# Designs tried in a protein design chat: miniprotein binders against q96jn8r1131to1294. Part 102

Target 1, 164 residues: q96jn8r1131to1294
Amino acid sequence: TLEFLENHGKNILLSNGNRTATRVASYNQGIVVINQPLVPQLLVQVRIDFLNRQWTSSLVLGVITCAPERLNFPASACALKRAAWLLRGRGVFHNGLKICEKFGPNLDTCPEGTILGLRLDSSGGLHLHVNGVDQGVAVPDVPQPCHALVDLYGQCEQVTIVNP
Below, E stands for the ipSAE of ESMFold2; O stands for the ipSAE of OpenDDE; V2 stands for 0.75 times the mean of E and O plus 0.25 times the DockQ between their complexes.

## First folded at step 10 (miniprotein)

Design C19 (at its last look DockQ between E and O 0.88; V2 from the best seeds 0.76)
Fold by ESMFold2, look of step 11:
Structure C19 (fold): chain B 164 residues (1-164), chain A 92 residues (1-92)
Amino acid sequence: as target 1 above (164 residues)
Amino acid sequence: SDAFRLFFEARRIIEEGGDPEEALKKAKEAFELFIKEGNLEFAAFTAVVIVELLKKLGDEEGAKEWFERAREIAEEIGNKWLVRLARKLEKE
């Protein structure tokens, strides 16, 4: 059973059996983590439920390879300088450093209702899915174990874990 | 229409400095739908938003009523963050 972990950003209120995360204040402090590590071929999907277009930037997706249960999360995922691979806008980032300038669609333009997925392939490659369509390998060899992370940043005010 | 649509509509009005009476109407509707749906976390949080709006409108008796609703729900579900939020609101 996939749920958001109780250890999360301070502006998050979980609901729907911890499958829905809502940022209830400000524009940041919205990091959530899936409660189980990714295993090869497991597809973790979230639906964007609510956006506020007042902000220019939107959600960040990715993985962390350190234990998330007691981790002190920063205000935003882009400040993670250790054990993090992130998809932000059009870029791919490792520990705060851009390692790919353009991958997949621009996350800042995804509308409400978009379903975003993360999975590892058999080679440890991290794939992004958008509305069921595989966008290819964002990161070719992610250390395991890792956990899927969503930062409800800026525009993004609510996401829900959905079944593939 | 659902509880979250009304909740976020009220939140937009508040953030844009709009009419607190309009925000209050939408928040009360969202609260009733959250109760009906069994989303007690958001029923309690929405009640906190309602208290803040009523204080802004100068309705102290209404604010007391909604504070007690928020506190009771938060305590019933045992959500420590919501209980702390309600206690903080009482002191304000």
Scores: ipSAE 0.692, ipTM 0.870, lowest interface PAE 1.2, mean pLDDT 91
Fold by OpenDDE base, look of step 11:
Structure C19 (fold): chain B 164 residues (1-164), chain A 92 residues (1-92)
Amino acid sequence: as target 1 above (164 residues)
Amino acid sequence: SDAFRLFFEARRIIEEGGDPEEALKKAKEAFELFIKEGNLEFAAFTAVVIVELLKKLGDEEGAKEWFERAREIAEEIGNKWLVRLARKLEKE
C-alpha cells in the first residue's frame, strides 16, 4: 500500500492511514515522500485536496534518489541540492538548477481536485500525468531506486494518494 | 470532507486575524465531524486549535478541558507528533 513516510516536514500532519498529508502551519516545511520506490510502469498519483490562494506558488512534485528515511528535510524542496528532480510551476529542476523552462501544465495553477501522477517508463524516463493524461517525459534516465516526493508548498495545503 | 473545509476555514480566520469566536465555532464543528469520520489525528489537532482559540478568548477553564481532550486522543492513537504538540501546549 502506498503511504507517506513518517519522516516528513515538521508542518505535516498525516491522516487517513498516512495517505493524506496536510500542512497545518505556515507555508512551508511540507515535504512528504511516498514509502515505496517507483518501479517502471506503475503510476503513483496524488490529488490536490485543498488550496490556499493567498500564495502564488504551489506544490512541488518530483523524485529523490537518496534514502528518504534518513533525509533531513529542508523547509522547501527547492533547497534540495542533491539527488533531486523536481517539477515546479512549469519548470523541471535538477538539484536546484532549472533544466527545462516549460513542461506540462503549470503546477502553480492546478485547481483543487487535480490528480498528479508520476510514472517511470521502461527506459527510466519520468513521466508526469495530469488527470490521467500523460504529459510526457519530464526527466530522462532517472536513477533507481527513487521515491516520489511532494512538497506541500505555498497554496497547497493537502494532498491524498489516490489509486489509478 | 466537510470537516476539512470547516477546519481550513477556521484556520483562515485565525491567520487573517478574524473573529476568534467564529473560528472557534467552525473548529468545534470540524472536531465533531472528524470524530464521526474516525479521523482521530485531526480530531486531536483540531482540539489543539480549539485550546489556542479559547486561550485567546480568555477562557482558561475551557482551554484546559479541551487540552485534556486533545491529549487523550493523541495518546490513544499513539501519534508521536500530536503527543509532542500536546505536551508543548501544556507547558505554555
Scores: ipSAE 0.740, ipTM 0.891, lowest interface PAE 0.7, mean pLDDT 94
Fold by ESMFold2-Fast, scan of step 10:
Structure C19 (fold): chain B 164 residues (1-164), chain A 92 residues (1-92)
Amino acid sequence: as target 1 above (164 residues)
Amino acid sequence: SDAFRLFFEARRIIEEGGDPEEALKKAKEAFELFIKEGNLEFAAFTAVVIVELLKKLGDEEGAKEWFERAREIAEEIGNKWLVRLARKLEKE
């Protein structure tokens, strides 16, 4: 039932019933959003399918609290100045400000086949899951409703939603 | 996926300024595999890539044929972005 929204960054092409997102040009304009709000207990997972080693940085994932269906996405999720909590490299960012130096593995070095998950706990804490392993709370008290976002930036050229 | 592997290999050749004939061969193989797999979004997009490569190689007639394939597939699946992309390439 989980799919990427048809509203996405301009370099994205969806396939596989809107469950696979591919960035078909450049290194940016690759933001996709899951079609359902990230409600507590829901684990949203994506698998990294293709990486381009030409680029230094890789995918970003997190949540936004604004309505995504008609949002005009910026070139990079890092340019979101409002309503965004993002995991990039080893950092956690809120609206462009780094709020944690080192959380979980370095997303810039995760290999193809890595499964990354986002989940809200009962207290509104945002968790990152890596290959089924809960990394803990990256962000406490995420406002709701919120929506899971993946930015196929740099190295990451393709991801697929995988059901648990 | 062999189709996506070939697709990305063709793209790397293009990005690095390599041999457009080599890129074309890989793109055509990717197209056939996307058709076989029922991945019509990428069949259409790969046909668009083939159009660009054929124009670069001076094959205007081949470019028109592959543009028409891309447009037909994009319209069949109802993907407005792919239809716009194909039309953009027609005018270039």
Scores: ipSAE 0.727, ipTM 0.883, lowest interface PAE 0.9, mean pLDDT 90
ESMFold2 (binder alone), look of step 11: mean pLDDT 79; pTM 0.760

Design C2
Fold by ESMFold2-Fast, scan of step 10:
Structure C2 (fold): chain B 164 residues (1-164), chain A 98 residues (1-98)
Amino acid sequence: as target 1 above (164 residues)
Amino acid sequence: GPEEDLFRALFLMRRGEELLRQGDFEGALRAFEEAVRIAEKAGNKFYLAFALFLVGQVLKELGREDEAREYFERAREIAEEIGDEWLVKLAEELLKEL
């Protein structure tokens, strides 16, 4: 069963059998990681449950290729300097460097109820799914093992893991 | 509007949890009951079910297990109505703890 790891950002509260992550303070310190590696064809999905429009930017999601169980998370996923591929706004980022200007929808504007998914294809390409629709390959040839990460940043204060 | 209502409901849920940590069970109960009213009027059945879980949890901590059961059963009914299987499982787990 897919769950969020007990190792997470300090502002996160896990509930619902570790399937719901709530950021209970501020706008940052909201990184969560899925409890098993993202293997080819596994679709990991989260639903945006609650947005606080006091903030301008919103959630970030992607993958990391380091072991997450005891990782000291920075305040924001974009500060990760070790083998992290992230989708933020319309951009794709690798270790803090923007490698693609426009991919998929603007994550800063996805409404409550949106279901966002991450999947590796058989060639190691990382795909974003939005409400069940494959947006294509955001990152080719991701090293394995890798782990799905969600950063409840800014507007996004709650997400829940949902089944396909 | 409905979005303002949901923000207020979530704020009340978080405040209620903080009040529980402080030992203010009566304050927590009132906050969660207000969240229930707001979610119901907004027509958001997901947050309605969740707020009902939180009321039930406070009632359980107060030793009011029969009332807690009623809240968990109401939440399960709503979860089944909206077809949210993880909310159904959550309600079943909470009911088993009583």
Scores: ipSAE 0.006, ipTM 0.161, lowest interface PAE 11.8, mean pLDDT 83

Design C20
Fold by ESMFold2-Fast, scan of step 10:
Structure C20 (fold): chain B 164 residues (1-164), chain A 92 residues (1-92)
Amino acid sequence: as target 1 above (164 residues)
Amino acid sequence: SDAFRLFFEARRIIEEGDFEGALRAFEEAVRIAEKAGNLEFAAFTAVLIVELLKELGREDEAREYFERAREIAEEIGDEWLVKLAEELLKEL
């Protein structure tokens, strides 16, 4: 079964059989990773459960290609020094640099109840799904193995893994 | 040492929810680090100021500190940090 890894940002509390992640303080230190590699055709989905609108930015999601079990997480996903491809706001980022100006919806404005999904296609393209709708290829040729990552940043204080 | 003391004090203050106090401590840490020639630490601290200001919705102040972080990164000669600061600035 899919669950969040026990190694996570320090402000995270896991519950519901490690399928719900709650950020219990501040606006950062909220990185969580799915407990198994993202393999082609596996659709990993999380639902936004709770938004705190005192903050400006929201949830970031994407993939990392390093082993996450012992990774020392930075305060935010965008500060990862290891190989990472991230969707934040309307942009796609690799190692902190924007590689696509406008992709999919603005993640900073997705409401509570939104279901966000990550999937690799057969050619290694990373897809974003929003409420069941495939947004297309955000990143081509993602190196493998890779791991799905969610950063409960800013407004997003709680997410839950949901089945397709 | 004074710059490091203020940095860790700012981190403690953030945990208590006093963001204005934390910003003042980080800003002073940047000033002291720059005078001491510890530009890497100054640039890192400036980026944290930008992150906090952006999350508080204070975009004009964040832009000011982004410019400062970029200038410090240019002086260090760290091209990656310069590019990172420029990209973050465009998002404001």
Scores: ipSAE 0.114, ipTM 0.524, lowest interface PAE 4.8, mean pLDDT 84

Design C21
Fold by ESMFold2-Fast, scan of step 10:
Formats: sequence, C-alpha cells, structure tokens
Structure C21 (fold): chain B 164 residues (1-164), chain A 92 residues (1-92)
Amino acid sequence: as target 1 above (164 residues)
Amino acid sequence: SDAFRLFFEARRIIEEGDFEGALRAFEEAVRIAEKAGNLEFAAFTALVGQVLLKELGREDEAREYFERAREIAEEIGDEWLVKLAEELLKEL
C-alpha cells in the first residue's frame, strides 16, 4: 500500500507500481516522498538497488513537514531548509546546519542491498533502521504531520520500497 | 589547497545552493590536479563542473568544460572518461 508520490524531483522515473524510484540523469533532482504521512509506528523501508560510484555523496533520508503533493521540489533536499530534517553521511541536518555529528552508519558507504527504514516512536522521535536494526532516535519531537523523504542524491540512482 | 580538499569543499558548497561558489572551487581543483599531473582526477572534476554548469543553465561554459574533460581523458588514454564526457554533452 505504500508508494512514492507522483509528485517528485524532475530526474525521477517511478516504476513497479510506484514502489521503485530511479534517478535517470545527473546527480540531483531526485527527491521522492512516501504517499502517506509518517504516523507513529509506521515503518517505511527502502532498499538501495543501484549505486553509481562516479559521485562522492549518496542518498539522504529524512522527513519533511510541508505538504508534498504540489511542492515544487528543489534540486536537493538540503534546500528545503526549515521544512526538513535529514540524515546524510553520518550527520543529522536541519535548516542548513549539522545538528548531530555522528549518528548511525555512514550513509555514503552503505552498499547495494542495504535496507533503510524510518519510523516515529510514540513520543514523536524519528528512528533510523538499518537492515532491521534500530539505530535510535535521530531527531526528537518531529512536528506533525510529517512525510518520509528519500533524496536519490549522488551515488544512489535507484531505491525500492520494501515491506517489513 | 590540494585538489581533493577543493573537490570535497565544492561538494559541500553545492549542498548550500551556492552553485557559483562550487563552480569556482571545481575550476581551482582542476587547475591544481592538472599541475600536479593527476590528469584522471582533473578530467573527473571537469566533468562534474560540466554537470553543475548545466544546472545553472550556462550551456556555453558547460560545453567548454566538456571539451576540456574530453581532451584530458584522451591525453591519458581513458576511453571510459571520453565516453562519459560525450554522454554528458548529449544531455545538454
């Protein structure tokens, strides 16, 4: 039942019933958003399908608090500023600032086949799951409603939604 | 001051949306890499600069970056980089 929204970055092609997102050009314009708000205990998972080592950085995961259905997506998720809390590399970012230096594994080095998950706990804390393992709270007290976002940036050219 | 540091700085500058600043950093990285004889890295950074210029809508400058990257790749005999530069030009 989970799908990527039809509204997405301009370099994205959706396939597999809108459950696979492929970035078909460049290194950016690859933002996709899940079609349902991220409500407590919903686990949204994506698998990394294809990495292009030409680029240095890789996918970004996070949440946005603005309505995504008619959003004109910027070239990268970091440009969303106050509307987004993002996990990139080993850091947690908000409003152009690195708010946590080392959280979880380095997303720039996760191999193909890695399954990454986002979940809100009962207190509104955003959790990252890596291959089924809860990494802990990356962001406390996420504003509601919020939506799970994947930015197929740099190396990461394809992801697929997978069921838990 | 080395080419690798400038390349990674350019990447961070892109994240902040300063594409003009990123372009200057890539240009300097290419210059330093070429002077150091690291032609493969120079060709790679020139290709990245081409993609950035395309995003800025500066097609004439992107073409110059493409041509430089292709020339460097040809000089080092790297057919993969030559094909990559040609493919990126088609996307302009």
Scores: ipSAE 0.000, ipTM 0.111, lowest interface PAE 18.2, mean pLDDT 78

Design C23
Fold by ESMFold2-Fast, scan of step 10:
Structure C23 (fold): chain B 164 residues (1-164), chain A 83 residues (1-83)
Amino acid sequence: as target 1 above (164 residues)
Amino acid sequence: SDAFRLFFEARRIIEEGDFEGALRAFEEAVRIAEKAGNLEFLEFVVELLERLAELAYEHGFYEIAKEALKLAIEIEKEAQRLE
């Protein structure tokens, strides 16, 4: 079953059988990682449960290709300088560098109830799904194994893993 | 350096419980560091502002805590721009 790993950012509290992540303080230290590798055709989905509109930016999601079980997470996912491909706002970032300026909808404006999904295709392309709609390939040729990561940054204070 | 002196001043003020004074000192240090393009110091100040916010919140100074966190976010955005 899909769960968030017990290794997570310091401000995270896991509940609901480790399927719900809540950021209980501040705006950062909110990284969570799914407990199994993102294998081709597996669709990992999270629902945005709660947004605190007093913050400006919101949720970041993507993949890391390093082992997550004992990783020391930085304050924000965009501070990861190796082995990270991330979607923030409308941008695609590799190891902290923006590699695409405009991909999919703006993640900073997704409302509560939005379901965000990550999937690898059979060619190693990383896809973003928004409310069931495939946005296309955000990152081609992702190295494997890789692990789905969600950063409950800024506005996004709670997410829950949702089955397809 | 001026930023270094302001940093020590801000930390002493925090230890004395003057959270608003500490926030104002950090705001001045940030302006100096931004003009100099000192990314390392900006990243360090983010950590200190988060600590200030925690302490201010614990002591009931919610508006100071909120202002400190907003400044930290602003600095993070600027630091990302400089990389």
Scores: ipSAE 0.000, ipTM 0.214, lowest interface PAE 12.8, mean pLDDT 82

Design C24
Fold by ESMFold2-Fast, scan of step 10:
Structure C24 (fold): chain B 164 residues (1-164), chain A 83 residues (1-83)
Amino acid sequence: as target 1 above (164 residues)
Amino acid sequence: SDAFRLFFEARRIIEEGDFEGALRAFEEAVRIAEKAGNLFALEAFVELLERLAELAYEHGFYEIAKEALKLAIEIEKEAQRLE
């Protein structure tokens, strides 16, 4: 069963059998990680449950290749300078470096109810799915094992893991 | 450097509780650091801007918190460009 790990950012409260993550304070310290490695063909999906429009930016999602169970998370996912591939706004980032200017929809504008998915294909390409639609390969040849990460940053105050 | 002096001033202004003034000092420091290509200063500014945003938010200065967060994001993008 897919769940969020109990090691998470300090502003996170897990509920619903660790399948719902709520950021209960501020705008940051909202990183959560899925409890199982993202193996090829596994589709991990989260639904945006609640947006607080007082903030200008929103959630970030992607993968990390370091072990997450005891990781000391930074305030935001974009501060990860090693072992991280992230989707933020319209960009794709590797260890803090923007490697693609425009991929998929703008994550800062996805409304409540949007379902975002991450999947590795058989050749190790990382795919983003938006409301069931495969956006294509955001990152080729991701090292394994890797773990799906969601940063409830800014506007995004709640997400829930949903099954395909 | 001029950017570092403004960074230190912004930190002092935060401690005095003037979140608007601190944000304006950061905006000036960012312009100077960007002109100089000072990657180290830009990265250091992000951490303090996130601190400013948290403190402003906790004290009810929501617009200042949002502007500080927006500036931190802009700096992250600029720092990534310079790497």
Scores: ipSAE 0.000, ipTM 0.191, lowest interface PAE 14.5, mean pLDDT 82

Design C25
Fold by ESMFold2-Fast, scan of step 10:
Structure C25 (fold): chain B 164 residues (1-164), chain A 94 residues (1-94)
Amino acid sequence: as target 1 above (164 residues)
Amino acid sequence: SDAFRLFFEARRIIEEALKEGNPETAEKYLREALEQLKIAVEIAKELGDPFLLFAVVVLLRRLAELAEEHGFPEIAKEAKKLAEEIEKEAQRLE
């Protein structure tokens, strides 16, 4: 059963059997990680439950290649640098570099109820799924093992893991 | 919201102060930004929104650093004190 790890950003509260993550303060310190490695063909999905439109940007999602169980999470996922491949807005980012300018929908504008998914293909390509629709390969050849990460940044204050 | 507009205006004024080479003009910008943020915090408290309060804390700390750089330690001290008080209030609203 997929759950968020008990190790998470300091502004996160886990509920619903560790399947719902709520950011209870500020706009940052909201990183959560799925409790199992993202193995090929496993589709991990989260639903955007609550958006606070006082903030300008929204959730970031992606993968990390370091062990998350004892990681001291930074304020935002972008600070993870070499360990993280991230989708933010319409960009794909790695190690402080924008490696793709326009991929998939703008994550800053996805409404409440949107289901976002991450999946590795057999070649190690990271795919984004939006409401069940495969957006294609965002990142080729992700090192394994890796873990799915969601950064409840800005507007996005709550997400819930949903089954396929 | 009105509080968000005041927050945006204060941020703009702080950015202008960052580019200012004249100390007297910088002082005026810093004082104006501080007053805007004081109004924004009162509105945010009434709305019970901790996220806007934390955003104000970030700007107040930035304002304090800039005031110190320009030689206005009293403005820096006031901004730091406000930031500490607002951060405690925002945590109570969680």
Scores: ipSAE 0.000, ipTM 0.085, lowest interface PAE 18.6, mean pLDDT 79

Design C26
Fold by ESMFold2-Fast, scan of step 10:
Structure C26 (fold): chain B 164 residues (1-164), chain A 94 residues (1-94)
Amino acid sequence: as target 1 above (164 residues)
Amino acid sequence: SDAFRLFFEARRIIEEALKEGNPETAEKYLREALEQLKIAVEIAKELGDPELLEFVVFLLRRLAELAEEHGFPEIAKEAKKLAEEIEKEAQRLE
């Protein structure tokens, strides 16, 4: 069963059987990681529950290839300068470097109720799903094992894991 | 530099005043501590140092908690507002 790991950013509170993550302070320190490796064909989905428009940018999601259970999380996912492939705004980032200018919708403008999904295809391509619609391959050949990560950054103060 | 030194000096005076049951002195130095953190914020902004800004936010939140706990809600509110503003500005710098 999919849950958020108990190791998470310091501003996170987990509830609903570790399936809901709430950022209770500030705009950062909101990284959460799914408790199981993202294996091919596993679709991990989160719903945006609450947006605070006081902040400018919004959530980041992607994968990391380091072991997350004891990781000392930085203030934001984009500060992970190694072993990270992230989707932020419309960009795709590898270890802090933008590798694609425009992919999928702008994550900074997704409304409450949006369901965002991550899936590896059989060739190791990382796919983004938005409200059930596959956006295509954001990152080819992701190393395995890898783990799905959500950064409740800025506007996004709450997400919940939802089943397909 | 000087702002941080004066902040910690004021905080020491606050702690002693609260221990001795002197709320008038505590209030005076809570306000002095807040003013020194306002100066520290401007210095951190000019340096463009997100780590230093984060430290000032930490100090502001601790000051707000201390003020709220001891019956100075207006000072707590002001410190909290400044912390929120600085966090928002730090977000733009990241």
Scores: ipSAE 0.000, ipTM 0.118, lowest interface PAE 19.3, mean pLDDT 84

Design C27
Fold by ESMFold2-Fast, scan of step 10:
Structure C27 (fold): chain B 164 residues (1-164), chain A 80 residues (1-80)
Amino acid sequence: as target 1 above (164 residues)
Amino acid sequence: SEEDAFRLFFEARRIIEEALKEGDTETAEKYLREAKEQLKIAEEIAKELNDPELLEFVEFLLRRLAELAEELAKELGLPE
């Protein structure tokens, strides 16, 4: 079963059998990682449960290719500069550099109830799914092994893993 | 350390939630005590570090843990 790892940002509380992540303080220190590698055809989905519009930006999701079990997470996923491919707002970022200006919907404006999914295709392309709709390839040729990451940043204070 | 206290707290909380779903009140009670102890350790560390955000987080977790304690009390048929 898919769960969030017990190694996570310090402001995260896991509940519901480690399937729900809540950021309970501030706006950062909210990184969580799925408990198994993102292998081709595995669809990992999270639902946005709660948004606090005191903040401007919202959640970030993507993949990392470093081992997450003992990683000291930075305050935000955007501080990862070597082994990360991230979707933030409408941008796609690789190692801190924006590699695509507009991909999929604006993650800063997705409402509560939105289901966001990550999947690798057979060629190693990273796909974003939004409410069951494949947005296409955000990143080609992701190195493996890689791990799905969600950063409960800013507005997004709670997500829950949703089975396909 | 703060990291160890939170890690042990989250491990205990996961066990409590699973035990409550199965009606295993003895396991839930055991790990509820462990979870409280770890949050107490985290609270003392937060005070020593003069970190108000961390202290606020610990206080939030203590309130959520109290809700699990109330659920355990309900399973045991105890008043309030």
Scores: ipSAE 0.000, ipTM 0.056, lowest interface PAE 24.4, mean pLDDT 82

Design C28
Fold by ESMFold2-Fast, scan of step 10:
Structure C28 (fold): chain B 164 residues (1-164), chain A 89 residues (1-89)
Amino acid sequence: as target 1 above (164 residues)
Amino acid sequence: SPEEIFRLFFEARRLLEEALKLLKEAEKTGDPELIKKAVELFEEAVRKYEEAIRLAQEGNPEFAKFLAEVALKLAREAIKILEEALKKL
């Protein structure tokens, strides 16, 4: 069963059998990682449960290729300068560098109830799924092993892992 | 205050124990869909309560109080659903 790892950002509380992550303070320190590597054809999905609209930006999701069990997470996922491919707003970022201007929907505007998914295809391409719809390849040829990461940044204060 | 936090933790634990008792009964004869909803709320309440205890022990009573209040609310919602699940016609 998919769960969030016990190693997470300082402002995160895990609940619901480690399937729900809540950011309980501020706007940052909200990184969580899935407990299993993202292997080809595994679809990892999270539902946006609660948005606090006093903040402007929202969640970031993507993958990291370093081992997450002992990783000292920075305040935000965008501060990861190595081994990170992230989707934020409409952009795709590799180690803090924007590699695509407009991919998929704007993550800063997804409402509560939106289900966001990550999947690797057989060629190592990273796909974003939104409410069950494949948005296409965001990042080609992701190194493996890699791990799905969600940053409960800004507006997004709670997410829950949902089964496909 | 220590007295307020103690009363809150006591009430949260009492409601969680009541919810668990109702859940055990509902699993025997209750509506399966309502039981699923109640289990989700109950598990969330337990996790919030456990984290509240941890934070109180670490010296963050304001945040501990907040999480204990969340646990209380979730436990009450679970109890309400379990009571519905146990109704027989």
Scores: ipSAE 0.000, ipTM 0.065, lowest interface PAE 23.4, mean pLDDT 82

Design C3
Fold by ESMFold2-Fast, scan of step 10:
Structure C3 (fold): chain B 164 residues (1-164), chain A 98 residues (1-98)
Amino acid sequence: as target 1 above (164 residues)
Amino acid sequence: GPEEDLFRALFLMRRGEELLRQGDFEGALRAFEEAVRIAEKAGNKEFLAFALVLVGQVLKELGREDEAREYFERAREIAEEIGDEWLVKLAEELLKEL
């Protein structure tokens, strides 16, 4: 079954059989990674469970191509300097560099209950799904193997893995 | 164990924030103070520093500015120890507002 890895950001607490991740302090140190590689056609989904409107920005999600099991996570996913493709707000980022200004809905405004999904197509294109709706290709030709990552940043204090 | 303690502290922080949004400042204060006690016992300095900020913010809303200052100063010291630059800046900004 899909679970979050035991290796995660310092402010994370895992529960519900490692399917729920909660950030217990501040707004950062909230990176979690799915326990299985993101292979073509696997849809990994998380539900936003709790938002703290004290903060302005919200969760980041994407993929990394480095081994996550013993990675020392930075305070924010956007600080990753190794083979990371991330969605934050409306932007698409690669290794800390913004490569697309506007893609999909603004992740900083998604309400509690929103289900966000990541999927690779047969050509290695990374897709974002929002409440079951495919937003299209955010990043073409992602190297493999890669791993789905969620950064419980800012407003987003809890997410839960949900089945398709 | 420590995992159960931190989850209980998180529940209290969420409860306190809900009470704060409803204007129940005394209820929020009690919830956040209990979260501080649990975080201290668990030895989680990041959680402790943030819980201290939450107590200070409620005290400020209650007009108890001297007590709020003590909580913000303690939060800043812990944030400095652990290298959480964002939390240091937050505590410093809250201190300036007093």
Scores: ipSAE 0.000, ipTM 0.129, lowest interface PAE 17.0, mean pLDDT 82

Design C30
Fold by ESMFold2-Fast, scan of step 10:
Structure C30 (fold): chain B 164 residues (1-164), chain A 89 residues (1-89)
Amino acid sequence: as target 1 above (164 residues)
Amino acid sequence: SPEEIRKLFFRALFLLREALELLKEAEKTGDPELIKKAVELFEEAVRKYEEAIRLAQEGNPEEAKELAEFALFLARVAIKILEEALKKL
């Protein structure tokens, strides 16, 4: 079954059989990674459980193509210098460079209860799903193997893995 | 009320500490121009917070409350600018 890896950001506590991640301090150090590679057609979904509106920015999600089990995570996903494709706000980023200005909804404004999904299509395109609705291809030709990553940044203090 | 003022000071201090942590992160990879602006706002927020503490200690709680609210506002603006600095990688 899908779980968050025990290797995670320093401010994360895992619960509910490693299916719920809670950021217990600050605004950062909140990166979590799914325990198995994102293979084509696997839909990985998380639900936003709790937002702290003291902060302005919210969660980031995407994929990394390096092995996550013993990776020393930076304070935020946007500090990953290689092997990262991230969705942040309305933008799509590759290793810190913005490659798309506006894609899908603004992740900084998704309310509690929103279900966000990541899926690779058969051509290696990375799709974002929002409340079950496919937003299209955010990133073409993602190298494999890759791993789904969620950064509980800013407002987003808790997420739970949900089955399709 | 005294309880309301205590909560306000605690919230202001919390955001100042969080702004400092975000500033340390942003200095590594963020836009230097935006970081400079955020530092100036952060330093002003700290000054306002220190003045608020001083006034509270001197028995001027209403003026202290005003300055603590202003420190909270400045800290929030600094945090927004630092978040924008990180987005402009």
Scores: ipSAE 0.000, ipTM 0.197, lowest interface PAE 12.8, mean pLDDT 83

